# Ledger of designs, part 1: VH-VL binders against a9kqm9

All scores and structures are predictions.

Target 1, 255 residues: a9kqm9
Amino acid sequence: MRIIISPAKKMVENIEALPVCGEPSFIDQTNQLLTYLKSLSYEEAKEIWNCNDQLATMNFERIASMNLKTKLTPAILSYQGIQYQYMAPEVLEKDQLEYIQEHLYILSGFYGILKPLDGVTAYRLEMQAKVNLSDKKDLYEFWGSLLYNKLREETDFILNLASKEYSKCIERYVTEDVRLVTCVFGERKGEKVIEKGTYAKMARGEMVRYMAEHKISTMSEVKKFDRLDFSYDENLSNETKLVFLKGESNVRDRK
Structure headers, positions and changes below count from the first letter of each chain, unless a header shows other numbers; Kabat numbers aren't used for antibody chains.
F, E and O stand for the ipSAE by ESMFold2-Fast, ESMFold2 and OpenDDE, each averaged over both directions (binder to target, target to binder). V2 = 0.75 x the mean of E and O + 0.25 x the DockQ between their complexes.
[cut] marks letters that were taken out.

## First folded at step 1 (VH-VL)

Design d8 (framework fv_durvalumab)
Fold by ESMFold2-Fast, scan of step 1:
Structure d8 (fold): chain C 255 residues (1-255), chain A 120 residues (1-120), chain B 108 residues (1-108)
Amino acid sequence: as target 1 above (255 residues)
Amino acid sequence: EVQLVESGGGLVQPGGSLRLSCAASGFTFSSYWMSWVRQAPGKGLEWVANIKYDGSEKYYVDSVKGRFTISRDNAKNSLYLQMNSLRAEDTAVYYCARELDYYYYGMDVWGQGTLVTVSS
Amino acid sequence: EIVLTQSPGTLSLSPGERATLSCRASQSVDSSYLAWYQQKPGQAPRLLIYGASSRATGIPDRFSGSGSGTDFTLTISRLEPEDFAVYYCQQYGTSPLTFGQGTKVEIK
């Protein structure tokens, strides 16, 4: 089994709490993207980031001086935000860290796919970014089936804890002999489950931690997740979707 | 479980000094940026200073630069604010707060506050 | 410095009514770095919303945030007695971090 999870927009550098243990698998493709980004005018780069002048200036300067091989931070410590806060990678015990290093992959618009301890530089490039690299119009075309092929080499069971923006780069290539199972963390609203951003991000991070603590390797074990007041709902789940409902949402929230 | 407790507030003369402490418990203190936010009596919130999780970066509102120093001791799970050359306008309840991320999230855990009164 | 201006200064409403609070920035704020807080008399502020629209842990569904650029809104869909408080918006995308002056939601 392998677990895929989203990156975060905010990144930090120079964190030494955990060692860098490896290089991103597709560093050559990342170098192509970096060369491309360095070749852009400020206006062209700003359009790709689709952000205000302050953020565009900061990112433009960052890209201009970026070196992919030096001053590296472990990916799992570099990505910041509520998902990574609940995962709490800095306080994982040795065997739990070994578990996530073996099972967890972080998807990235810039790096493609990362193991937790792969060395990274801070960047801002979401998977939805529009690029103009040869015949490639966006990062989905740029990465193609490369990320899926990497995962397929290692497993026939992929647990998806990533957002749709990122899981899309895997989903379109899945074949019949591979199980892609998505975890949904939501609240019941009639016949539907509504996944709220904050709680979903918390739950995705907590699920990684939970899986590491219990050395989980099967779908039946994943179904036992009961943290943050979430519980598995058999009726709303199926072979490709595991639904976890928060508290008594199926009773209280329908009133 | 997750808790921040401020101490060190009190009455001080203009030009005096005071050191505030914030004791953290129930979470991995060394993983979080920490802020000091103040509120003058009957007024709104004003951010004062923050410090990166490892102590390497510190930022201040202009009105306190050169007078206040933020620091932390991760081994003791404690945040500090050394206040020098205090002025009447520094009178406020001072809160310590945990930031999930300086640029991404707000302040999700706050202490109860400690009152600093600068008066003759 | 980004100045955040909240309006109205005071909202006088009854339980069960909808409250709509505005926060306007003097220059564009990336929505990823806008938060809303609730403060009751004698208490510390409580985070309600971060990233303009993401609800913080333990915050009821009746609270929602929206907006981008210079115009942000906090909505309380159906006021409960415990919701009568002062509400502050805050930006944390640019140093210095700044708060709005507050909107007081009081019982009519």
Scores: ipSAE 0.000, ipTM 0.392, lowest interface PAE 18.1, mean pLDDT 86

Design f1 (framework fv_dalutrafusp)
Fold by ESMFold2-Fast, scan of step 1:
Structure f1 (fold): chain C 255 residues (1-255), chain A 119 residues (1-119), chain B 107 residues (1-107)
Amino acid sequence: as target 1 above (255 residues)
Amino acid sequence: EVQLVQSGAEVKKPGESLKISCKASGYSFTSYWINWVRQMPGKGLEWMGRIYPGDSDTNYAGKFKDQVTISADKSISTAYLQWSSLKASDTAMYYCARGDWFGELFDYWGQGTLVTVSS
Amino acid sequence: DIQMTQSPSSLSASVGDRVTITCRASQSISSYLNWYQQKPGKAPKLLIYAASSLQSGVPSRFSGSGSGTDFTFTISSLQPEDIATYYCQQSYSTPLTFGQGTKVEIK
């Protein structure tokens, strides 16, 4: 079993609370992207980042001086945001950290796919970014099937805790003999399930922590997730989609 | 059910124009590439080019860039391969094939259109 | 353009035999390699994609392996219905290119 999750737009460097253990699997492709980004004008780069001038200036300067082999931070500590706040990787016990290092992959527009302790530099490049590199019009074309192939070498069961922007780089290649199961964290509104982005991000991070704490390896165990007032709903779920509803039952408090 | 249905066999003389078709059904036509592949008698497969019907973006193999035109009509979910002036060396079986969003794998193929060009 | 070379060009084997076909790319294509089966008078059929991934509905006796420039396609136990020409194809960059094909016949 492997778990995939989204990265975050905000990243920090110089965090040494956990060791860097390994380099990104597709560092050569990352180097191609870095060379491409360094070749862009400020206005071209800003358009790719789709952000304000302050953030664009900061990232333009980062790219200009970026070295993929120095000043590395473990990926799991570099990404900042509510998903990573709820995962709280910095306070995981040794055996829980070993669990996520074995089972968890972070998807990345820039690095492709990362183990939690892979060494990274801070960047800004979302998977949906449009590029013009080697006949490829965007990052989905650039990465192609590489990320799926990496996962398939290790497992035939992938638990998707990533957003659609990131998971579709894997979903496009899944065959029927590989199980890709997506977790949906939402609220029932009539006959529909609505995912509020903030709660969904909280739940994805918390699910990773929950799985590490309980050493989860099967879908039956994943269905027992009961944190943040979420509970599994069998009627809305199927073989490829596990729906967790907020506030629908007398769910047990986190203990 | 996904299907690609191609137009029928053609017998032409050198210098004539020709437009063959590939009609798609059972999926979102604008979300997948359509590729054209040539197979000359007794020979292997040659990729000619592709079109993404959603925005009419095209890619051609250099050998075919100035020989054919690939187009698509979204309103009838049909892709086309066209010659302005046929030559005897265009005699071949022509297949259309659906490419996924990346255009990397051809998961569904048309039955083929046999084009014979002789005097 | 990336050139794809298959070997052998043809082979003859008995039912139950293990059949191996190789495909070589003129430059590294990572794992962007597909394998197709074409029976006489029919359109090709996708069997393997991304070098080693079995397409849905394809029998498990078919498998693929390799990365970079060297790839192999294997039929673990040849069946009569497997008589066909097999093609590798790189999808790393346009123009997409096919190998010349390997014709598999039964003795």
Scores: ipSAE 0.000, ipTM 0.394, lowest interface PAE 18.3, mean pLDDT 87

Design f3 (framework fv_dalutrafusp)
Fold by ESMFold2-Fast, scan of step 1:
Structure f3 (fold): chain C 255 residues (1-255), chain A 121 residues (1-121), chain B 107 residues (1-107)
Amino acid sequence: as target 1 above (255 residues)
Amino acid sequence: EVQLVQSGAEVKKPGESLKISCKASGYSFTSYWINWVRQMPGKGLEWMGRIDPSDSYTNYAGKFKDQVTISADKSISTAYLQWSSLKASDTAMYYCAKDYYDILTGYFDYWGQGTLVTVSS
Amino acid sequence: DIQMTQSPSSLSASVGDRVTITCRASQSISSYLNWYQQKPGKAPKLLIYAASSLQSGVPSRFSGSGSGTDFTFTISSLQPEDIATYYCQQSYSTPLTFGQGTKVEIK
């Protein structure tokens, strides 16, 4: 089994709590993207990042001086945000860290796919970015089937804890001989199940930690996740989708 | 740029109705709760309730249940707080606030500037 | 409802002093505690979230710590612009609740 999870827009460097253990698998493609980004005018780069002038200026300057081989931070410690806060990688025990290094992959617009301890530099480039590189119109075209092919070589069972923006780069290439199972973390509102973005991010991070703590390798074990007041719902789940509902009327609907 | 812009100050008499607004911009309005917080003159902050603009689902603090109505119009990214009959004790500054993390509700990263409501005879 | 109690209700300190404010929850709230600064006539501003995380753009002299029921907010070196009322707030469960506030004044 392999687990895929989203990156984060915010990144830090020079965190030494965990060692760098490896180079990103598609560093050559990353170098192509870096060369492309360095070739852009400020206005072209800002359009790709779709952000305000302050963030665009910071990232433009970062790209100009970026070196993919120096000042590396383990990927799992570099990404910042609620998902990574709940995963809490810095306090994982040795055997739990070994579990995620074996099973977890972080998807990335810039690096493609990363193991937790792969060395990275801070960047901003989300998977939905509209690049115009080598007749490719976006990063989905740029990466193509490369990320799926890497996962396929290692497993026929992929647990998806990534957002739709990132899981799309895997989903479109799945064949019948590979199982892709997506975890949905939601709340019931009448007939509907609503998956709030931040809600899902928190639960995805916690699920990774839960899996590492229990050395999980089967769907039956994943279905036992009960943290953050979530519980597995058989009626809404199926072979490709595991639905976990937060405490319903006891927390949200008590009026 | 994320902004919450509230309607202007109101001076009302007891028994009158009032509806104040909070217009959001710079983010996906339907993706986060909008909260209403009251601050009586010289007093601290009180959470009144919240709305999910995607379906207008509301939660209220018990103290404010049936005292006010919270609503939202997602077509114009605006949330509302409404009284059918004001009391002198409703005199306060009213803030709207966006949740930073909607499942850790009350994580208020952006606030409106406040609407002062004065109710006097 | 979860009750949040702050201490002290007010304090006066000199520029450069270390200022500490405490907040106690009536039941365990894990790390679901936030700290806000409110200056006279202004809306509150988020300083610390999830007990210890510094909000972007907030000076590093502000910090938070604690978990469960007992939390601490610290200003390592008080500056004149820090004159304000500070509020803790739990985000563990609804209704969301604030502490009563701590007024910080310069001597």
Scores: ipSAE 0.000, ipTM 0.398, lowest interface PAE 15.3, mean pLDDT 86

Design m11 (framework fv_emapalumab)
Fold by ESMFold2-Fast, scan of step 1:
Structure m11 (fold): chain C 255 residues (1-255), chain A 119 residues (1-119), chain B 111 residues (1-111)
Amino acid sequence: as target 1 above (255 residues)
Amino acid sequence: EVQLLESGGGLVQPGGSLRLSCAASGFTFSSYGMSWVRQAPGKGLEWVSAISYSGGSTYYADSVKGRFTISRDNSKNTLYLQMNSLRAEDTAVYYCAKDRGYSYLFDYWGQGTLVTVSS
Amino acid sequence: NFMLTQPHSVSESPGKTVTISCTRSSGSIASNYVQWYQQRPGSSPTTVIYEDNQRPSGVPDRFSGSIDSSSNSASLTISGLKTEDEADYYCQSYDSSNYVVFGGGTKLTVL
């Protein structure tokens, strides 16, 4: 089993609470993207980043001086945001850290796919970014099947805790011999399930930590997730989608 | 070559029953979800029912809940739709469709089988 | 539940570009994948675009798909229009409850 999760837009560097242990698998593709980004004007780069001037200036300067081999931070400590806050990688015990290093992959527009302790530099490049690189019009075309092929080498069971923006770079290549199972963290609104972004991000991070704490390797164990007031709902779930509903575990009559 | 072949359609009176079958070949049937989609004469496509790859989960459009039952036999590579308490509004060509489960992409469709409900 | 609304018909001359919209009545169009199917009279539907913007093998690059969150719509664009493109086109999506929805269909006439 492997677990895939989204990165975050905000990144920090020079966090040394955990060691760097490894190089990104597709560093050569990352070098191609870095060369491309360095070739852009400020206006072109800002359009790709889709951000304000303050953030665009910071990232433009980062790209201009970026060296993929120096001042590396472990990926899992570099990404900042509510998903990573709830995962709390900095306080994982040794065996829990070993679990996520073996099972967890972080998807990345810039690096493609990362293990938690792979050394990274801070960047800004979301998977949905529109690039004009060689014969490729966006990052989905650029990465193609590379990320899926790497996962397929290691497993036939992928648990998806990534957002749609990132998971579709894997989903579109899934073959009949691989199971891709997506976790949905939502609230019931009549006959529908609504997934609120903040709670979903919290739950995805918490699920990773939960899996590490319990050394989970099977679907039946994943279904036992009960944190943040979420509980598994068998009626709304199927073999490729596990639905966890917030606030429903204590309902006496579930009609 | 992926192939889906529907059978079992025909003329039936209101209140009657009919069972449709879909024989699948050219892919690992037990690895994919399946759906039934219908189309009334001169009208658009309407999703009827879906079943997971193992048969453990089934889903129905509100218009057919309680009347139709979707099932599958993975050992025979066959999908079924049991239709009870048929109404004139159920008159349609019924298509068997292969789906991936996560995106509900219907990547292959059968030729369809016509069900006519009339007195 | 939600509805997907398409124009009933569109018409354009050979060589031109046509765009067919598919608007979602509630919830975000971007929250779930959108597929596009082509159906000629007497034939079964075939996929021309899947998962928002992907083309199956054998579908020419004249066909493209896009999502616009501001109008809550998906669009199918056919450039270099040919007479053989004349058909009914259906968009399709789903919700997190595994309820599948088709648009009402758009009849494309190439004049």
Scores: ipSAE 0.000, ipTM 0.454, lowest interface PAE 14.2, mean pLDDT 88

Design m4 (framework fv_emapalumab)
Fold by ESMFold2-Fast, scan of step 1:
Structure m4 (fold): chain C 255 residues (1-255), chain A 122 residues (1-122), chain B 111 residues (1-111)
Amino acid sequence: as target 1 above (255 residues)
Amino acid sequence: EVQLLESGGGLVQPGGSLRLSCAASGFTFSSYAMSWVRQAPGKGLEWVSAISGSGDSTYYADSVKGRFTISRDNSKNTLYLQMNSLRAEDTAVYYCAKEGYDYVWGSYFDYWGQGTLVTVSS
Amino acid sequence: NFMLTQPHSVSESPGKTVTISCTRSSGSIASNYVQWYQQRPGSSPTTVIYEDNQRPSGVPDRFSGSIDSSSNSASLTISGLKTEDEADYYCQSYDSSNQWVFGGGTKLTVL
């Protein structure tokens, strides 16, 4: 089993954090993207980042001086935001960190796919960015099947905790011999399930930590997730979609 | 029905201390992050401090760091703000505010108390 | 830290539409959710919009929120203005260091 999860827009650099334990698998492709980004005018780069002048200026200067081999921070400690806040990787015990290093992959527009302890530098480049590199019109075309092929070599069961923006780079290549199972964290409103973005991000991070704490390796174990008042709903779930509903079970209920 | 009731406000001299309380009812108190938000007379809203549902994480605005301490007693459904080294610019109505999502902070405030006035003057 | 800037006051006649802007001084307005709070004279604030464009139960659909990345601002739009809409309106966002930031507030007069 492998777990995929989204990155975050905010990143920090902490050279004094735990040692980097690996290089990104597609560092050569990342270097191609860095060369491309360095070749862009300020206006062209700003359009790609789709942000205001202050953020664009900061990122333009960052890219100009970026070196992929220096100021490296383990990926799992670099990404910031509510998802990573709930995952709380900095307080994981040694065996829990070993679990996520073996099972978790972080998707990235810039790096493609990352193990938690791969060394990264801070960047801004979302998967939906409209790059014009070679004959590739966007990052989905740039990465193609590379990310899926890497996962496929290691597993036939992929648990998707990533947002649609990132899971698309895997979904369109899945064949019948591989199971891609997506977790949905929502609330029942009549006959509908509504997934609130903030809750979903928190639940995704919490699920990673929950899986590490319990050394989960099977779908039946994933279905036992009961954090943040979520509980698995068999009737709304199927072989490719696990639905967890908030408020439908007492967290104190016995198995 | 969700209800938040602040108390403990009053007149205090510069350099003095005051402790505010917010009694909460109508929801599972320990599951929700809480904040203090203040409003000086005739002025706008200013966030002061926040605390997670468990009480394990606390956050402070730069203007109050080192002087104010937020805490909660989940067994009593009560939020506190200990204010030390008070200044004239701390004069404001202090509101207790509840986060909209359980087990979360940094979302939105779905319920606000009536406020309690703190006046720092000599 | 960043500031959220709102116009001090806006005014419009009953039945018309008004828009209140909230501009972020540094960083992208789209980086974090924006909420809007209404405070009528002598009352506590109440939420009219959360997570950029969501309405709480009981808030009429005349209230809507939007984000404009090109001007780095969020907007609250109130259509079909009624006299009971007279209030101070505050935008609010937060950054990833867990700091809640409020705009300076806009006084809406319906005349």
Scores: ipSAE 0.000, ipTM 0.442, lowest interface PAE 14.2, mean pLDDT 87

Design m5 (framework fv_emapalumab)
Fold by ESMFold2-Fast, scan of step 1:
Structure m5 (fold): chain C 255 residues (1-255), chain A 122 residues (1-122), chain B 111 residues (1-111)
Amino acid sequence: as target 1 above (255 residues)
Amino acid sequence: EVQLLESGGGLVQPGGSLRLSCAASGFTFSNYAMSWVRQAPGKGLEWVSAISGSGGSTYYADSVKGRFTISRDNSKNTLYLQMNSLRAEDTAVYYCAKVDYDILTGYYMDVWGQGTLVTVSS
Amino acid sequence: NFMLTQPHSVSESPGKTVTISCTRSSGSIASNYVQWYQQRPGSSPTTVIYEDNQRPSGVPDRFSGSIDSSSNSASLTISGLKTEDEADYYCQSYDSSNHVVFGGGTKLTVL
């Protein structure tokens, strides 16, 4: 099995708590994107980043001086935000880090797909960014089936912990011989299930850490996730979707 | 309460055909892979076929490939096994079994039906 | 493409402990999970152990499972034997093509 997860908009550099171990698989495509970004005016770049002037100025200067080979930070330590806070990669034991290095992939608009310890530079480029690269109208066209093909070489079972923006890069290419199973972390509102972004990001990060702590390799084990007050709901789940509901308990949890 | 009830077994001549059914109740049928397992009189368990919850993936033992077809009707909560070109060695009790998830590998069969006897004899 | 080999029969007295082995002929026993099913005469199989060593709800803690990579075998151990434990026991795993593979079965007699 392989696990896919979203990146984050905020990134930091010069974190050396874990070693860089590897180069991004599609560094040549990343270089094409870097060349494109360097060609943009400030206003064009700001429109792509969809952010305020302070962040746009920082990123514009970052891109202008960016070198893909120097001052690298391991991807899992560079991405910041609530998902990565709950994953807490910096406190993983050696065998847990080895688990995620083998099983976890981080999707990226700029790098395509990353192993946790791949060396990265800080960037801003979400998968839904409105880019125009020669014969490609957006990043989904740019990456095409490359990211799916990379995963397919290694597994026929993909556990999706990424947001829809990023999982679309994989979903559109899945064939019948590959199982793509998405985890949904939600709450009941009457007959409706609502997935709140903050809680979903917390749960996705926590699930990665839970899987590493327990060396999980089967769906039966994934269904036992019970952190952050979430519990698996059999009736709302199916072959492509595992639903975890916040505030509900199963028979095993009621003691 | 999860229940599986097989039907359609009986006596059939070599080269004949038979269709087995398994009526499921007490769980969301489409969320679980289903399997057929057979047992010849006085012999052990032998896996025959399996189907994913959606019906998108099917698996067959080499001994039945090309002769048997597994299918499911999720609107009727029913699993089927179409058996063609039957041979004497296909004589067995056929069990319908629920897999504990919607995919097959690594998962156990948590609920079994009572079985239905298929006898292939002249 | 492998076989799972079990002893044909084992016998033991009430209150004693019995162990049933399940040996994989090729490839590692640890490469896929092993399950154990109990079948009493005239009855359908029921699960006593899944995922190598887990017990379903309602199965007594007298039943335990283990994997021994050195002998390439899985084992089902039943302690404190009771007459109700008399049954056929089958181990089961998966091959690389997602095919279910059963062991030949072991008849447990409690006398």
Scores: ipSAE 0.000, ipTM 0.383, lowest interface PAE 20.5, mean pLDDT 86

Design m6 (framework fv_emapalumab)
Fold by ESMFold2-Fast, scan of step 1:
Parts: structure tokens; C-alpha cells; sequence
Structure m6 (fold): chain C 255 residues (1-255), chain A 122 residues (1-122), chain B 111 residues (1-111)
């Protein structure tokens, strides 16, 4: 089994709480993207990042001086945000860290796919970014089936804890012989389940830590997740979708 | 439990300076952006300044730009606001606030301190 | 630059439901998250709603948030109104150029 999870827009560097162990699998493709980004004007880069001038200036300066082999931070410590805070990678025990290093992959617009301890530089490049390099109109075309093929070589069971923006680069290539199971963390609204916002990010991070703590390898075990007031709902779930509803175990929290 | 405790407020004459501090506990301080928000007597909330978790990025409201400096000491879990060239209109309760817990932007306040009063008057 | 406009005051009796609006002057209210802060007399603000409609732990389920794109407004709804709900309420949003924009505040009186 392998787990895929989203990156974050905000990244930090020079965090040494965990060692860097390995190089990103598609560093050559990352170098192509870096060369492309370094060739852009400030206005062109800002358009790709879709952010304010303060963030654009910071990232433009990062790209200008970026060296893929220096200032390396373990990927799982570099990505900032509520998802990674709930995962709490800095305080994982040795056996839990070994679990995530074996089972977890972080998807990335810039690096493609990362193991937790792969060495990275801070960047900003979301998977849905509209790049324009060679014959490729966006990062989905740029990465193609490359990321899926890497996962397929290692497993026929992929647990999806990534957002749709990132899981889309895997989903379009899935064949009948591979099981892609998506976890949905949401709240019931009539006949629909709404999954978005901070609670979904919290739950995805917490699920990774939960799986590491319990050395989970089967779908049956994943269904036992009960943290952050989420509980598995058999009736809304199926073979490719596990639905966890917030507040269903406590009627007051549903309102 | 997250706690934010402001100090350093007081009475100061126009043109003077004050340094506010905010002592943080109960969370990994360096992982969160922090802000200063003020409230003039009987008035609403006004954002003043924000600083990233690392301290590498700072942001200011136009009304204080060039006069106030936000900083942090992550080894001491403390946020600062250096206020120079103070004006009567800077009179307010100053709150420190923790960002909502998402580094992807500066978009909301999670926890607020108790506030410290700054009075600019002769 | 945009502004968030709230009514200056609202009042309602205990046990009833009150709704406070927050209207954005330019750009879509739905394009960025809205938070709501409660400030009781003599106290610091506390967060009662974040990311449009989420409640922090410890906030009663009587508090809810919603977005209405047709009026370009966010709303805070408090049902089963209690005397301790008497407070000033502030909405807050942002955009790529403005990290924190606060509404003017609404004084809720429970009669």
C-alpha cells in the first residue's frame, strides 16, 4: 500500500530536526521547470503563482538564486500548513518515521512526487499552474503518466489523502488492476457530503499520523480512524471511496 | 492551551516610542504567523502588522508603514512591535493574534491575547 | 482595496434567532474565506466562526456562518439567543493585496 498526500503553498528551509535521506525521483524534470521559471519575467512568474506582490517578490528572489542541491530541507518538514501540523512529523518515533518513509508520497507541482525525507528547496508551484514550456500547456501535461507509473511499480493499492488538484494527476491513469481508494472527510448536507476547508486538511494529516502509530496496511484498518470527531460511514462509502463524517457520533456537533 | 500575553503599553507623548511584547505559549511558535491588531477606544478592529513564522517576511498597514517594526524571537517565543513617531491616532488597545494555522496566506485569526493599552497624549 | 459593511446594531429577545450580515464592496465575497469574531464588553475578541462556516472547539452549535453570492454577503446566525451572546461581532476577510480586512462591527443587544 502507498499513501498520496498534497503539498502546501508555504514552505520553509533549513529545518534540521530530521535528516535529509534521498533525492527526489524526478530531479531532472524539476531542473527543466527551474530553468523555465528562471527565464520568466517578474510579471510572468507572478501570473503563474497567482499571488500578491509580497509573496511574488519573495518567490521570484527564491527562484533567481535557487540551487537544487543546496539549502536542502526534508520535504515533510518544509511544507507548512494545518495538514502538516496535524501530521506532526518532527515528533514521530523512529518506527513511525520509518513507516511514513516507506508508505507516504507527497505530490508536488515542482518535484512531481516526493518521499517524506527527500531533500527539497522551498518553491511555489501548484499542480494547476498554467506553465508554458515546449509543447506542454500545464503541469498535468508536463508530468503526464510519470507519477502514476512510479506508484504502480511499487503497489496496486493507493490510498488517496490528496486534494482533487493533486490526485487528478494520478486518477486519470488508473486501470482496473490498481485500487485507488480516496478518503473523504466531510460534513453531511442533506444528500451531499461537503469536503473542504481546514477540517479536511487537519483530518488528512491526522490520518497519516494515525496510520503510522498503528502500522496500518489494509483498508479495514483505515476504516477505524476516529480522530477529530470523524467516524467512518458505511452507507456513504464504497470500494473506491471511504467517507468519514464530522460530528455524526455527537448529534450536537452536526448542527 | 494557547496563551498570548501582551505587555509594554503605557502613556507616551506624541513623537515618542514604545516597544510592545507578546509572550506566547502552548503551541510551536515558529510554525505560525503572528499579527498585531489594534482597537481605538469605542472603535472597531484595525490590523496593524504581520510577521511570518520564520520572521523572514513582514507586512504593515499603510497607516503605520515606516514608523512601526514587527519582529519576533523564536528562541523566546516572543513577538514584538517597535512603535516610533507615535501620534494621537495610535491610541488603542493592541492585541497580538495567532494566524489561523494555515501558512498558505495571512487570512484569519485563531487566538487573541488580552491586549495592552497604548495612550499617546501629553 | 475593499470594505466590509455590517449593520451598526441588531437586537432580539432571548431564545430567538438573529442574523448579522457582512457585505463586500468590491470583488466576490465567495472568493476568499470569512471569519467572525465575538467581543464581549471589556474582553478581547474570540473566534466564533472561521473559513465561512466552521466552528472552533468550544463554540456552541447555535452559531453558524453562511455565504450568499447574490447579495455579495456573509452572514453570522445565532439561534437560541442567550444573554451571554450580547457582544460586538466583527467579520473579517482578505484578498491577495490585503491580508486582513475587518468589518466595522455589529453591536448585538439581547433584550
Amino acid sequence: as target 1 above (255 residues)
Amino acid sequence: EVQLLESGGGLVQPGGSLRLSCAASGFTFSSYAMSWVRQAPGKGLEWVSAISGSGGYTYYADSVKGRFTISRDNSKNTLYLQMNSLRAEDTAVYYCAKELGDYEGYYGMDVWGQGTLVTVSS
Amino acid sequence: NFMLTQPHSVSESPGKTVTISCTRSSGSIASNYVQWYQQRPGSSPTTVIYEDNQRPSGVPDRFSGSIDSSSNSASLTISGLKTEDEADYYCQSYDSSNPYVFGGGTKLTVL
Scores: ipSAE 0.000, ipTM 0.400, lowest interface PAE 16.0, mean pLDDT 86

